# Miniprotein binders against q6w4x9r395to579: the designs that were tried, part 128

Target 1, 185 residues: q6w4x9r395to579
Amino acid sequence: GHCSLEGGSFVTTFDARPYRFHGTCTYILLQSPQLPEDGALMAVYDKSGVSHSETSLVAVVYLSRQDKIVISQDEVVTNNGEAKWLPYKTRNITVFRQTSTHLQMATSFGLELVVQLRPIFQAYVTVGPQFRGQTRGLCGNFNGDTTDDFTTSMGIAEGTASLFVDSWRAGNCPAALERETDPCS
Below, E stands for the ipSAE of ESMFold2; O stands for the ipSAE of OpenDDE; V2 stands for 0.75 times the mean of E and O plus 0.25 times the DockQ between their complexes.

## First folded at step 11 (miniprotein)

Design gb16
Fold by ESMFold2-Fast, scan of step 11:
Structure gb16 (fold): chain B 185 residues (1-185), chain A 91 residues (1-91)
Amino acid sequence: as target 1 above (185 residues)
Amino acid sequence: SVLEEIAKTILEAVKDLVEAVKENDEEAIKRAIERLEEAAKRAEEAGFEKVAEAVEWVIEAVRNGDEDPWIYLAVRYLEWVMEIAMRRALE
């Protein structure tokens, strides 16, 4: 299954449901029992420099009991707060430069992350079939049904992306901004 | 039900705990952890082992002085485990 974070603030879930939001926080993208050592994939969003009302992806974080790998739009990779030269390898995770503008994080447990650094910071998450019906977070529940992709952390299916996104905050942050109208709806 | 009472206690204590951590209020943290420990014991005695384990992870994250993302991950996992347990109890 594939989940994408594109165009600054657009997300397409594993069940192919597209949505957009305006929030400034660290959010849980993917939490699953299939990830070792209580692992989770997270995304950091901040205000866009050239747009006063928009937010954009600025970093992707993989956090487990052993590792805190941060890949930022500044093209810096850290683990547990220390900058790492690429290729960077642990027992189960390898981070390397796939192209001049793309980094890849490959794992032994069925998770793959590709990050586009330029011209726009974007992320692409791929998970193996063992994750089907076993995921939570901004990337959705991967159950083959798009109608429940906005399931909050409390198990409630919401009609709006902002309430869904707010439930997956992983930090002391303000609630996501809601647009009064959505010209794409 | 017993599970509903336990769930209410856990949700209230977790909310208090997160606020206490934000404020660095050591006494409030201690009180919230005591309430969570009691709730975890009740959950385990009632046969809700996964709920007890999830509560213990939240307590562990706070006691070990883990960074903000860890406490939020533990809280979200606890909410998930509780939702599953409550849904199954209604089947």
Scores: ipSAE 0.204, ipTM 0.598, lowest interface PAE 4.2, mean pLDDT 77

Design gb17 (at its last look DockQ between E and O 0.72; V2 from the best seeds 0.00; counts 0 for: pae E 3.2 > 1.5)
Fold by ESMFold2-Fast, scan of step 11:
Structure gb17 (fold): chain B 185 residues (1-185), chain A 91 residues (1-91)
Amino acid sequence: as target 1 above (185 residues)
Amino acid sequence: SVLEEIAKTILEAVKDLVEAVKENDEEAIKRAIERLEEAAKRAEEAGFEKVAEAVERVIDAVRNGDEDPWIYLAVRYLEWVMEIAMRRALE
């Protein structure tokens, strides 16, 4: 399954449900028992543009008991706070430059992340079939049904993207603002 | 049901714990942890071992002084474990 974070504020879940939001927080993008060592993928959003309500993806974080890999829009890759030269390899994870504008994080456990650095910072998450029905976070529950993609951390299906997103905050942050998705998107 | 009473206590105590951590209120943190320890013991005695284990993970994250993401990840995991237990109880 494929999940995308595009255009600064757009998200398409593993079940292909699109939505928009604006928030300034670290959000849980993907939490799953299939990720080793209590692993989770997180997305950092911060202010962009001249409006206080405009926010964009600024970093993607893979966190586990062994690793805290941060890939930022400034093209810096760190693990546990230390900057790393690419290609960077651990036992189960390799981060490398796929093209002049794209980085890839490949793993041995069925998770792949591709980050577009330019012209707009964007992220693409791919998970293997073993993750079906076993994901939680901004990318949805990967169960083949788009109507419950806004299922919050407590298992409640929400009607608005902002309430759904707020349930996945990984910090003490202000509430997100919902933006209408363009009908042609 | 017993599980519903335990779940309500856990959810209220977790909410209080997160707020206390946010405010750096040491006494409120201690009180919320005590409530969670009692709820975990009740869950264990009632046969909900995974719920008790998930509660202990939240307590450990706070006691170990883990930074924000770990505390929130432990809370979300607890919520998932409770959702599964509640759904199973309805079967």
Scores: ipSAE 0.531, ipTM 0.769, lowest interface PAE 1.7, mean pLDDT 82
Fold by OpenDDE base, look of step 12:
Structure gb17 (fold): chain B 185 residues (1-185), chain A 91 residues (1-91)
Amino acid sequence: as target 1 above (185 residues)
Amino acid sequence: SVLEEIAKTILEAVKDLVEAVKENDEEAIKRAIERLEEAAKRAEEAGFEKVAEAVERVIDAVRNGDEDPWIYLAVRYLEWVMEIAMRRALE
């Protein structure tokens, strides 16, 4: 399964459903029992301008009981708040520079993350087949059905992205807004 | 149903707890936790052990002073467990 966060406010789920939202919160991208130590992958969005539509991804966070790995747009990688030099390796996670503009987080448990640093901060999430039907969050449920990707954390199917996205927030934040696709984006 | 009533109570208490944490209202936090503990007990007595466990995870996250993400992760897990329980109850 492949999930992408692109263009500052665009998401494509594991089931290949595209959608757009504007929010300034931390959201759960991926929660799954297949992630060890209660692990979860999260995305941090913040304002990139003065308007409500000017929001962008600013960091990706993998959080478990053992690690809090943050990859930020300023190319700083931290674990549990401490800056780490690359390549950085834990027990089952390795973060390294893939290219001059890309960082990669590789794991031993079927999760891969590629982060594009420039010109736009973007993220690409890949999970193995063992994750099928066992994922939750903004990346969807990876069950091959695009029509149920907007299922909230409470199991409610939503027709729009805003309430779906809000259900996966990981902090106290303003409500997310669904906007029409801007051809200039 | 019994589960629906318990679920409603849990969700309301969680909402209050999250708000109390946001405001750093220690007394409100305490009250919300007490409500959740009672709800967890009810859930366990009604045979919904996983729900009770999930509630306890939320309580523990707050008591331990975990960062916001952990609190919400616990809440999302609780919501998941409750959703599963509700679905099974309808089968």
Scores: ipSAE 0.624, ipTM 0.848, lowest interface PAE 0.7, mean pLDDT 93
Fold by ESMFold2, look of step 12:
Structure gb17 (fold): chain B 185 residues (1-185), chain A 91 residues (1-91)
Amino acid sequence: as target 1 above (185 residues)
Amino acid sequence: SVLEEIAKTILEAVKDLVEAVKENDEEAIKRAIERLEEAAKRAEEAGFEKVAEAVERVIDAVRNGDEDPWIYLAVRYLEWVMEIAMRRALE
């Protein structure tokens, strides 16, 4: 299954459902019992302009009881707060520079993350078939099949997408309706 | 059902717990944890052991002073476990 975070504000789920949202918080991107040590993948969004509707992805975080790996738009990779030289390897995880513009985190447990650093900070999540029906978060629950001629996208209004995204906050952030105000004011 | 009543109690207590942690209200934290412990015992007695274990994980995250990501992760796991248990009970 593939999940993507593109254009600073667009998400396509494991079920190929696209949506867009505007928020400034840390969100749970992927949570699954298939990830060891209570692992979760999180996405950090922040203000990219002067209005609430101008937010974008600024970091991706893999968190488990063993590791807190942060890959940020400034191209710095940390584990548990310490900057790491690439390639960086643990028992189960390898982080390396794939190209001049892309970093990759490969794992032994079926999760792969590719981060595009330039021209726009984007992330691509790939999970093996053992994750089917076993995921939660912004990347969705990885349900079912759709025909080649039909996309399962429901054309959800931004308010509906905001409510879904709000439910996956992993920090002290206001609810979607409360985010109508400027977070810096 | 019994599970539906237990789940409602758990969700209300979790909401109160998260609010109490945000406010650093030690007395409210203690009260919310006591309600969760009672609900976990009821879940275990009713045969919902995974729900009880997930509730205990939320309590542990708060008692250990874990940061926000861990508390929210524990809450989301609990919601997931309850959802699975509810679907199984109806199938």
Scores: ipSAE 0.298, ipTM 0.640, lowest interface PAE 3.2, mean pLDDT 78
ESMFold2 (binder alone), look of step 12: mean pLDDT 81; pTM 0.782

Design gb18
Fold by ESMFold2-Fast, scan of step 11:
Structure gb18 (fold): chain B 185 residues (1-185), chain A 91 residues (1-91)
Amino acid sequence: as target 1 above (185 residues)
Amino acid sequence: SVLEEIAKTILEAVKDLVEAVKENDEEAIKRAIERLEEAAKRAEEAGFEKVAEAVERVIYAVRNGDEDPWIYLAVRYLEWVMEIAMRRALE
């Protein structure tokens, strides 16, 4: 299955449901028991330039008990806070430059990430068939049914993208978003 | 059922815990963790070992980093584990 993060704030789920959102937090893209060492894929969104009405993808993070790999729009790759030269290899993960404008993170456990650096920072997630029906996060549940792609972290299918996205926050939010109420209340 | 009461306690305590962490309210964090520890013990005694493990992961994440993505990841995992346990219990 294939999930894409394109055009700043557009997402297409593993079941091919497109949506757009506005957010400036770290969000869970993919969480699955098929990922080793409690692994999860996350996306960092921030304000797009001078406009307060637009947000865009600025980094993708793969987090497990062993690794915290961050790929940022500035072409910087870190693991556990240390900058790495490419190609960067661990036991199960390799990050390398696929083309002059694309980086790839290949894994031994059925997850592949391709990041477009130019002209717009975008990400493409591919998962093997073992992930079918076993994914949660912004990329959806990969069960072949688009009507429940907005399943929140509590297992409730929502009709709107905004509630779905908010349920998958993973921190790094501005105070206003994290409080979910007026900061002056 | 026992699982339904445990699940309700866990969901309410987790909601309170997340809010307490956001507000940096040490006493509220302590109270929510105490409720979660009791619920985890009850879950384990009732045979819902994965639920107990998932609750312990949430407690660990809070004690080791309130702004770390691990708190949110642990909470989302706990919600998933509880949904599976509830569905299986109703079979």
Scores: ipSAE 0.013, ipTM 0.445, lowest interface PAE 7.4, mean pLDDT 75

Design gb19
Fold by ESMFold2-Fast, scan of step 11:
Structure gb19 (fold): chain B 185 residues (1-185), chain A 91 residues (1-91)
Amino acid sequence: as target 1 above (185 residues)
Amino acid sequence: SVLEEIAKTILEAVKDLVEAVKENDEEAIKRAIERLEEAAKRAEEAGFEKVAEAVERVIELVRNGDEDPWIYLAVRYLEWVMEIAMRRALE
């Protein structure tokens, strides 16, 4: 299955459901028991400098008990806060420059990430068939049914992308403004 | 029914815990953890071992002062484990 984050604010899930969202936090892209060492893939979004999008992807993070690999739009790759020269290899993960404009993170456990650095920072996630029905996050549940791709962290299927996306926040959000900015007040 | 009551208690306490951690409110953190410990004990006694383990993981991360992503990941995992337990109980 294939999930894409492109055009700054567009997402296509593993079940091929497209949606757009506007957010400036770190979000869980993919959480699965198929990922070793409590692994998870996350995406960092910030306000866009590109006129066709309000928010844009600025970094992709793979986090596990042993590794925190960050690939940023500035073409810097770090693991646990330390900058790494490419190709960078661990026991199960290799990060390398695939082309002058693309980086790839290949793994032994059925996950592949390709990041486009220029002209626009974008990410492409591929998972093997063992992940079918065993994924959660912005990339959807990979069960072959697009109607439940907006399943929130609590297992509720939502009709709108905004509620779905908010349920997968993982921190690094701007401070909330005071109550008067809440439209429900 | 029993699991639904436990799940409601856990979800409410976790929400309160996350907010208390953001506000650095030590008393609120302690109260939320006490509610989670009681709920985890009830879950374990009812046979929902994985739910109890997931709750204890959230408590451990908060007590250790771990960074937000780990706490959020553990919370999302706990919600997933509870969903699986509820689905299985309906079988």
Scores: ipSAE 0.044, ipTM 0.515, lowest interface PAE 6.7, mean pLDDT 76

Design gb2
Fold by ESMFold2-Fast, scan of step 11:
Parts: structure tokens; C-alpha cells; sequence
Structure gb2 (fold): chain B 185 residues (1-185), chain A 91 residues (1-91)
């Protein structure tokens, strides 16, 4: 399944539900028992002067008990706070420059992340079939049913993107604002 | 059910813990951790080992002074583990 974070503030879930939000926080993008060592993907959003809404994706984080890999719009890759030269390889994860404008994080456990650095920072998440019905976060639950794509951390399906997004905050941040119309809600 | 009572206690105590950590209220943190430790023991005794483990990880992260994203990740994981356990109990 494929999940995308595009245009600074647009998200398309694994079940192909598009939505938009305006928030400034770290959010859980993908959490799954299929990820080793309590792993999760997180997305960092901050204020931006380049979009109408003034919020955009600024970093993607893979966090587990062993690793904190941060890929930022500044083209810096760190693990556990230390800057890494590419290609960077661990036992199960390789981060490398796929093209002049794209970085890729490939894993042995069925997760792939591609980040576009320029002209706009964007992220593309691919998960294998073992993740079907076993994901939570901004990318949705990957169960083939779009009516429950806005399942909050408490297991409640919400009709609005802002409430859904707020349930996945990974920090003490202000609530997300819904400042433009969603394509689907 | 016993699981529903344990789940309510855990969710309320976790909410109090996160609030106490935000306010840097040491006594409130201790009280919330004590409630979570009791709830984790009850969960383990009732056969919900994954729930007990998830609670213990939240407590450990707070005691270690871990950063917000890690603490919140473990809280969301705990909430999810509770949701799975609740669904399976109702099936």
C-alpha cells in the first residue's frame, strides 16, 4: 500500500483517502506491530512561508527502541542525533540518495520511504502486504475501507481531518486547524 | 468485565500522567505511576501480558526522562494494545 504526504499539507492514506490539515507538531504517521523494536514513522510539520496555509512537512522520523533516524528538508540525515553521510546502513535499514532530489530509506521489514527534497519537501510511504489491517496513524488503517480511515488513537472513527490528526500528535502542541476544504470531508 | 475496568483505569491514569509530565508535577507523576503499576499487575494477573508490558514501557520512559515523541509513541501504542484487547474480549 502507498501513503503520500504532498504539497506541504496534503495526505493520501493507504486506502486512497485524501485529506488536508494545518498543524505544527510531530505526528505519528505509521505505527504497526509489524515494525521491529516498537518502530514507527513520524512526520514533523511546521509553519512555512511558501504555502497559503503556512504549514508544511519539514522532516520525517523513523523512531524505534534502537534508532531515531531523522530526514529533514535541510537534506540532513541523523541517527540518534549524529549526522550521517550517505549511503548510511544499519542491520535492517539503508538510507541513500536515489536521485539528486530524492532520498530513499529501504528496510528489510516491508517498509520503504522516499522523500523528495526539492522543490517541495514531500514523502511517499510504501508498505508490504503483511501490513494490511495492521497500521495506525496519519496514513490510515490499510483495511480497504475508506469510511474508517480517520480512526483515532482511541479507536474511534472521526468525520473530520483535524480531529483525526490531533489524535496522532506525538508532542505537547497546539491543535491542528482546518483552514481549507478537504476533497472528501 | 475485568478488562473494561482495567482499561478505564489505565486510560485515566495515562491521561493524568501526560498532564503531570507537561506541568512538571512530581507528586502527580508519582501518583499516576502508582496507579499504572497497580493496573499493570492486575492486567498481567488477568492474562493480558501485552497490556501490562505496554504500561511498563510508558512508566519506564517517564522515569528515564525520555523526550516527548518517544513518550507519546508509547502512549499511543498502549492505547492501541488496549483497543485490540477490548475488541477481542467482545468477540
Amino acid sequence: as target 1 above (185 residues)
Amino acid sequence: SVLEEIAKTILEAVKDLVEAVKENDEEAIKRAIERLEEAAKRAEEAGFEKVAEAVERVIEAVRNGDEDPWIYLLVRYLEWVMEIAMRRALE
Scores: ipSAE 0.151, ipTM 0.586, lowest interface PAE 5.1, mean pLDDT 78

Design gb20
Fold by ESMFold2-Fast, scan of step 11:
Structure gb20 (fold): chain B 185 residues (1-185), chain A 91 residues (1-91)
Amino acid sequence: as target 1 above (185 residues)
Amino acid sequence: SVLEEIAKTILEAVKDLVEAVKENDEEAIKRAIERLEEAAKRAEEAGFEKVAEAVERVIEYVRNGDEDPWIYLAVRYLEWVMEIAMRRALE
């Protein structure tokens, strides 16, 4: 299954449900019992620089009891707070430069992350079939059914992306705002 | 009904705990943990072992002074485990 974080604030879930939001927080992208050592994938969103009305992806974090791997838009990779030269390898995880503009985090447990650094910081998450029906977070529940759109951490389907996103905050942050579909001017 | 009572207690205590940690209110943290410990014991006695384990993990991360993401991850996992238990109870 494939989940994408594109264009600053657009997300397409594993079940191909697209949505957009405005938020400044660390959000849980993927939580699953299939990830070893209580692992989780998270995304950090912040203001887009010069724009007051938009937020964008600024870092992706893989956190487990052994590792805290942070890949930032500034092309810095850290693990447990220490900067790492690429390729960087642990027992189960390798972070390397896939192309001149892309980094990849490959794992032994069926999770792959590709990060586009330029021209816009974006992320692409791929999970193996063992994750079907076993995921929670911004990337959705991967159950093959989009009718449960925006199922929150509490298992409640919400009508708006902002309430869904808020349920996946991984920190003390302000509530997300619903992005306008089409501004009047 | 027993599971619904336990779930309400857990959800209320977790909200209080997260707010207390956010405000660094040691007395409120202690009170919320005590309520969660009682709820975990009741869940264990009622046969909801995974719920009890998830509650204990939230308490452990708070007591250890772990960083924000861990506490939130443990809370989201607890909510997931409770959702599964509630769905199975309704079958």
Scores: ipSAE 0.474, ipTM 0.757, lowest interface PAE 2.1, mean pLDDT 81
Fold by OpenDDE base, second read of step 12:
Structure gb20 (fold): chain B 185 residues (1-185), chain A 91 residues (1-91)
Amino acid sequence: as target 1 above (185 residues)
Amino acid sequence: SVLEEIAKTILEAVKDLVEAVKENDEEAIKRAIERLEEAAKRAEEAGFEKVAEAVERVIEYVRNGDEDPWIYLAVRYLEWVMEIAMRRALE
């Protein structure tokens, strides 16, 4: 399964459902029992301008009981608040520079993250087949059905992205805003 | 059903707990935790051990004063566990 965070406010789920939102919070991208040590992947969005529609991804966070790995738009990688030189390796996670503009987080448990640093901070999440039907968050449930991707954390199917996205917030933040997307965007 | 009743209680208590934490209302936090502990006990007695464990995890993070992401993650996990339990109960 492949999930992408692109263009500042666009998300494509594991099931290939695209949507857009504007929020300034930390959101759960991926939660799964397949992630060890209560692991979860999160995305941090912040204002990039003065308008409500000017929001962008500013960091990606992998959080577990053992690690808090943050990859920020400033190309700073931290674990548990400490800056780390690349390549950085833990027990089952490695963060390294893939290209001049891309960082990669590789894991031993079937999660891969590629972060594009420039010109736009973007993230690409890949999970192995063992995650099928066992994921939740902004990246969806990876069950091959796009129609149920907007299922909230409480199991309620939503027709729009706004309430869906808000249900996956990981902090006390303002409500997310939804804007219709151009099919060509 | 028993599970539905327990689930309702848990969800209401969790909502109150999250709000109390946001407001840093220690007394409200305490009350919410007490309700959750009771609900966890009921869940365990009813054979829903995973639900009880998930509730206890939420309580643990709050008591430890863990950062915001942890309590939310625990709540989301609890919601998932409850959803699974409810679905299985209907099968």
Scores: ipSAE 0.605, ipTM 0.842, lowest interface PAE 0.8, mean pLDDT 93

Design gb21
Fold by OpenDDE base, second read of step 12:
Structure gb21 (fold): chain B 185 residues (1-185), chain A 91 residues (1-91)
Amino acid sequence: as target 1 above (185 residues)
Amino acid sequence: SVLEEIAKTILEAVKDLVEAVKENDEEAIKRAIERLEEAAKRAEEAGFEKVAEAVERVIEAVEEGDEDPWIYLAVRYLEWVMEIAMRRALE
């Protein structure tokens, strides 16, 4: 499954459902029992301008009981708050520079993350087949059905992205805003 | 059903707990945790051990002073476990 965070406010789920939102919070992208040590992947969004619609991804966070790996838009990589030189390796996670503009987090448990640093900070999440039907968060449930991707953390299917996205917040933040998406944008 | 009642209690207590944490209201936190502990006990007695364990994770996160993201992760996990339990109860 492939999930993407692009263009500052666009998300494409593992099931290939695209949607857009504007929020300034930390959101759970991926939660799954397949992630060891109660792991989860999160995205940090912040304001990038003066208007409510000017929001962008500013960091990606992998959090577990063992690690808190943050990849930020300024190319700083930290684990548990300490800056790390690349390539950085833990027990089952490796963060390294893939290209001049891309960082990659590789894992031994079927999660891959590619972060594009420039010109827009974007993230691409890949999970192995063992994750099928066992994921939740903004990246969806990876079950091959796009119609139920907007399932909240409480298992309620939503018709719009706003309540869906808000259900996956990882902090006390303002409500996310939904905007119409242009397939050609 | 018993599970529905327990779930309702848990969700309300979690809501209060999260709010109390945001406000740094120690007394409110304590009260919410007590309610959750009681609910966890009821869940365990009713045969929903995973629900009870998930509740304990939330309590643990708050008592250990974990960062907000971890608290919410625990809450989301609890919600998942409860959702699964509810779904199975309907089968």
Scores: ipSAE 0.601, ipTM 0.835, lowest interface PAE 0.8, mean pLDDT 93
Fold by ESMFold2-Fast, scan of step 11:
Structure gb21 (fold): chain B 185 residues (1-185), chain A 91 residues (1-91)
Amino acid sequence: as target 1 above (185 residues)
Amino acid sequence: SVLEEIAKTILEAVKDLVEAVKENDEEAIKRAIERLEEAAKRAEEAGFEKVAEAVERVIEAVEEGDEDPWIYLAVRYLEWVMEIAMRRALE
């Protein structure tokens, strides 16, 4: 399954449901019992643009009990707070420069992450078939049904992206907002 | 059902715990942990060992002073474990 984080704040889930939000937080992108050592993939969003009214992806984090790998939009890769030269290898994870504008994190457990650094910071998540029906987070539940992709952490299907996104916050942050609409005139 | 009563207690205690941690309210943290410890014991006695284990992970994350994401990950895992247990019980 494929999940994408594009255009600053646009997400397409594993079941191909698109949505958009405005938020400044670390969000759980993918949580699954298929990830080793209580692993999770997270996405960091922060204010973007001159006016700071828009938000965009600024980092992707893979966290487990052994590793905290952060890939940042400024092309810095850290593990457990220490900057690493690429290619960076652990027993089960390799981070390397795939192209002049893309980094890849390859794993032995069926998760692959490709990060576009330029011109816009974007992320692409691929998971193997063992993850079907066993994912939670911003990328959805990967069950082949788009009508329940906004299922919150407690199993409630929400009608709005902002409530869905808020349920996946990984920190003490303000509530996410859907796109602000200007009054006509 | 017994599980529904335990789940309600867990949800209320977890909400109080997260808010107490946010406010660094030591006394409120202690009270929420005590309620979760009791709920975990009841869950284990009722045969819901995975629910009890997930509750204990939340308590451990808070008591160990883990970084923010770990507390939230433990809470989301507990919510998922409870959802599975509740669905199974309603079969």
Scores: ipSAE 0.458, ipTM 0.736, lowest interface PAE 2.1, mean pLDDT 80

Design gb22
Fold by ESMFold2-Fast, scan of step 11:
Structure gb22 (fold): chain B 185 residues (1-185), chain A 91 residues (1-91)
Amino acid sequence: as target 1 above (185 residues)
Amino acid sequence: SVLEEIAKTILEAVKDLVEAVKENDEEAIKRAIERLEEAAKRAEEAGFEKVAEAVERVIEAVRDGDEDPWIYLAVRYLEWVMEIAMRRALE
């Protein structure tokens, strides 16, 4: 199955449902019992340029009990906060430069990530057949049914992408605008 | 059902816990954890072992001072475990 994060704000799920993303937070991209050591793939979105209404992908994070691999749009790769020169290899994960503009994270457990660095930061996630019906997050549930790709964290299918995206937050993001104070009180 | 009552308690306590963590409200965090501990005990006694384990993971993430992603990952795992348990109960 294949999930893509393209054009800064577009997502296509494992069941081929496209939607547009607007948010500034870290979001769970893929969570599955098939990932070892409580692993999860996460996506970081932030404001794009000077626009307050546009957001774009700025980093992809693979987090497990052993590793916190961050690949950022600044072309920096870190693991557990320490910068790594490529190719970088652990027991089950290898991060390497596939082309002058693309990095690849290959794993022994059926997950592959390809990141385009230039001209626009984009990510492509591939998972093996063992993940079918066993994924949660922005990439959907990989069950072959596009009508439930907007399944929230509680398994309730949403009709809008914004509610679906908000359900997959993985960070303490800034609060919404507070009420304006009464000038006379 | 017993499971539905436990699930409602867990969902309400988790929402309160996440909000309390965002606001750094120590007393609210303690109250939410106490409610989750009681719900986990009830789940264990009722035979919903995986639900109890998932609740314990959320409590541990908060108490150990784990960074935000681990707290949210534990919460989403708990929600998934509860969804599976509820679906099985309807079969």
Scores: ipSAE 0.334, ipTM 0.692, lowest interface PAE 3.0, mean pLDDT 78

Design gb23
Fold by ESMFold2-Fast, scan of step 11:
Structure gb23 (fold): chain B 185 residues (1-185), chain A 91 residues (1-91)
Amino acid sequence: as target 1 above (185 residues)
Amino acid sequence: SVLEEIAKTILEAVKDLVEAVKENDEEAIKRAIERLEEAAKRAEEAGFEKVAEAVERVIEAVRNGDEDPWTYLAVRYLEWVMEIAMRRALE
């Protein structure tokens, strides 16, 4: 299955449900028992532009008991706080430059991440069939049904993207903001 | 049911724990952890071993002073484990 984070604030889940939100936090993108060593994929969003309603993806984080791999919009890759030259290889993870504008994180456990650096920072997540019905987070539950993709961490189906996104915060952050439609404020 | 009572206790205690951590209120943290420890014991005695394990992970993350992402990940894992246990009890 495929999940995408595009255009600054758009998300398309593994079950192909699109949504948009505005928020400044680290959010759990993918949590699954299929990820080794309590692994999780997270997405960092911060303010972009002048208005309070504009937010954009600024980094993607893969966190496990062994690794904290951060890929940021300034094209720096770190693991456990240390900058790494590409290609960077561990036992189960390889981070390398796929093209002049794209980085790829390939894993041995069925997770693949492609990050577009330019012209807009974006991320694309691919998971193998073993993840079907075994995912939680912003990318949805990967069960083949789009009606429950807004299932919060507490198992509640939410009618709004902002409440769904807030349930996946991985930090002490402000609640996601409804889109402000006054561009000159 | 026993599971519903345990789940309610866990949800209330986790909410109080997260708020206490945000406020850096050591006494409130201790009270929330005590309630979680009792809930984990009740879950284990009732046969919900994975629920008890998930509660212990939350307690460990807070006691170890783990940085924000780990505490939140432990809480989300606990919520998921409880959801699975409750769905299975309905089956």
Scores: ipSAE 0.346, ipTM 0.686, lowest interface PAE 2.8, mean pLDDT 79

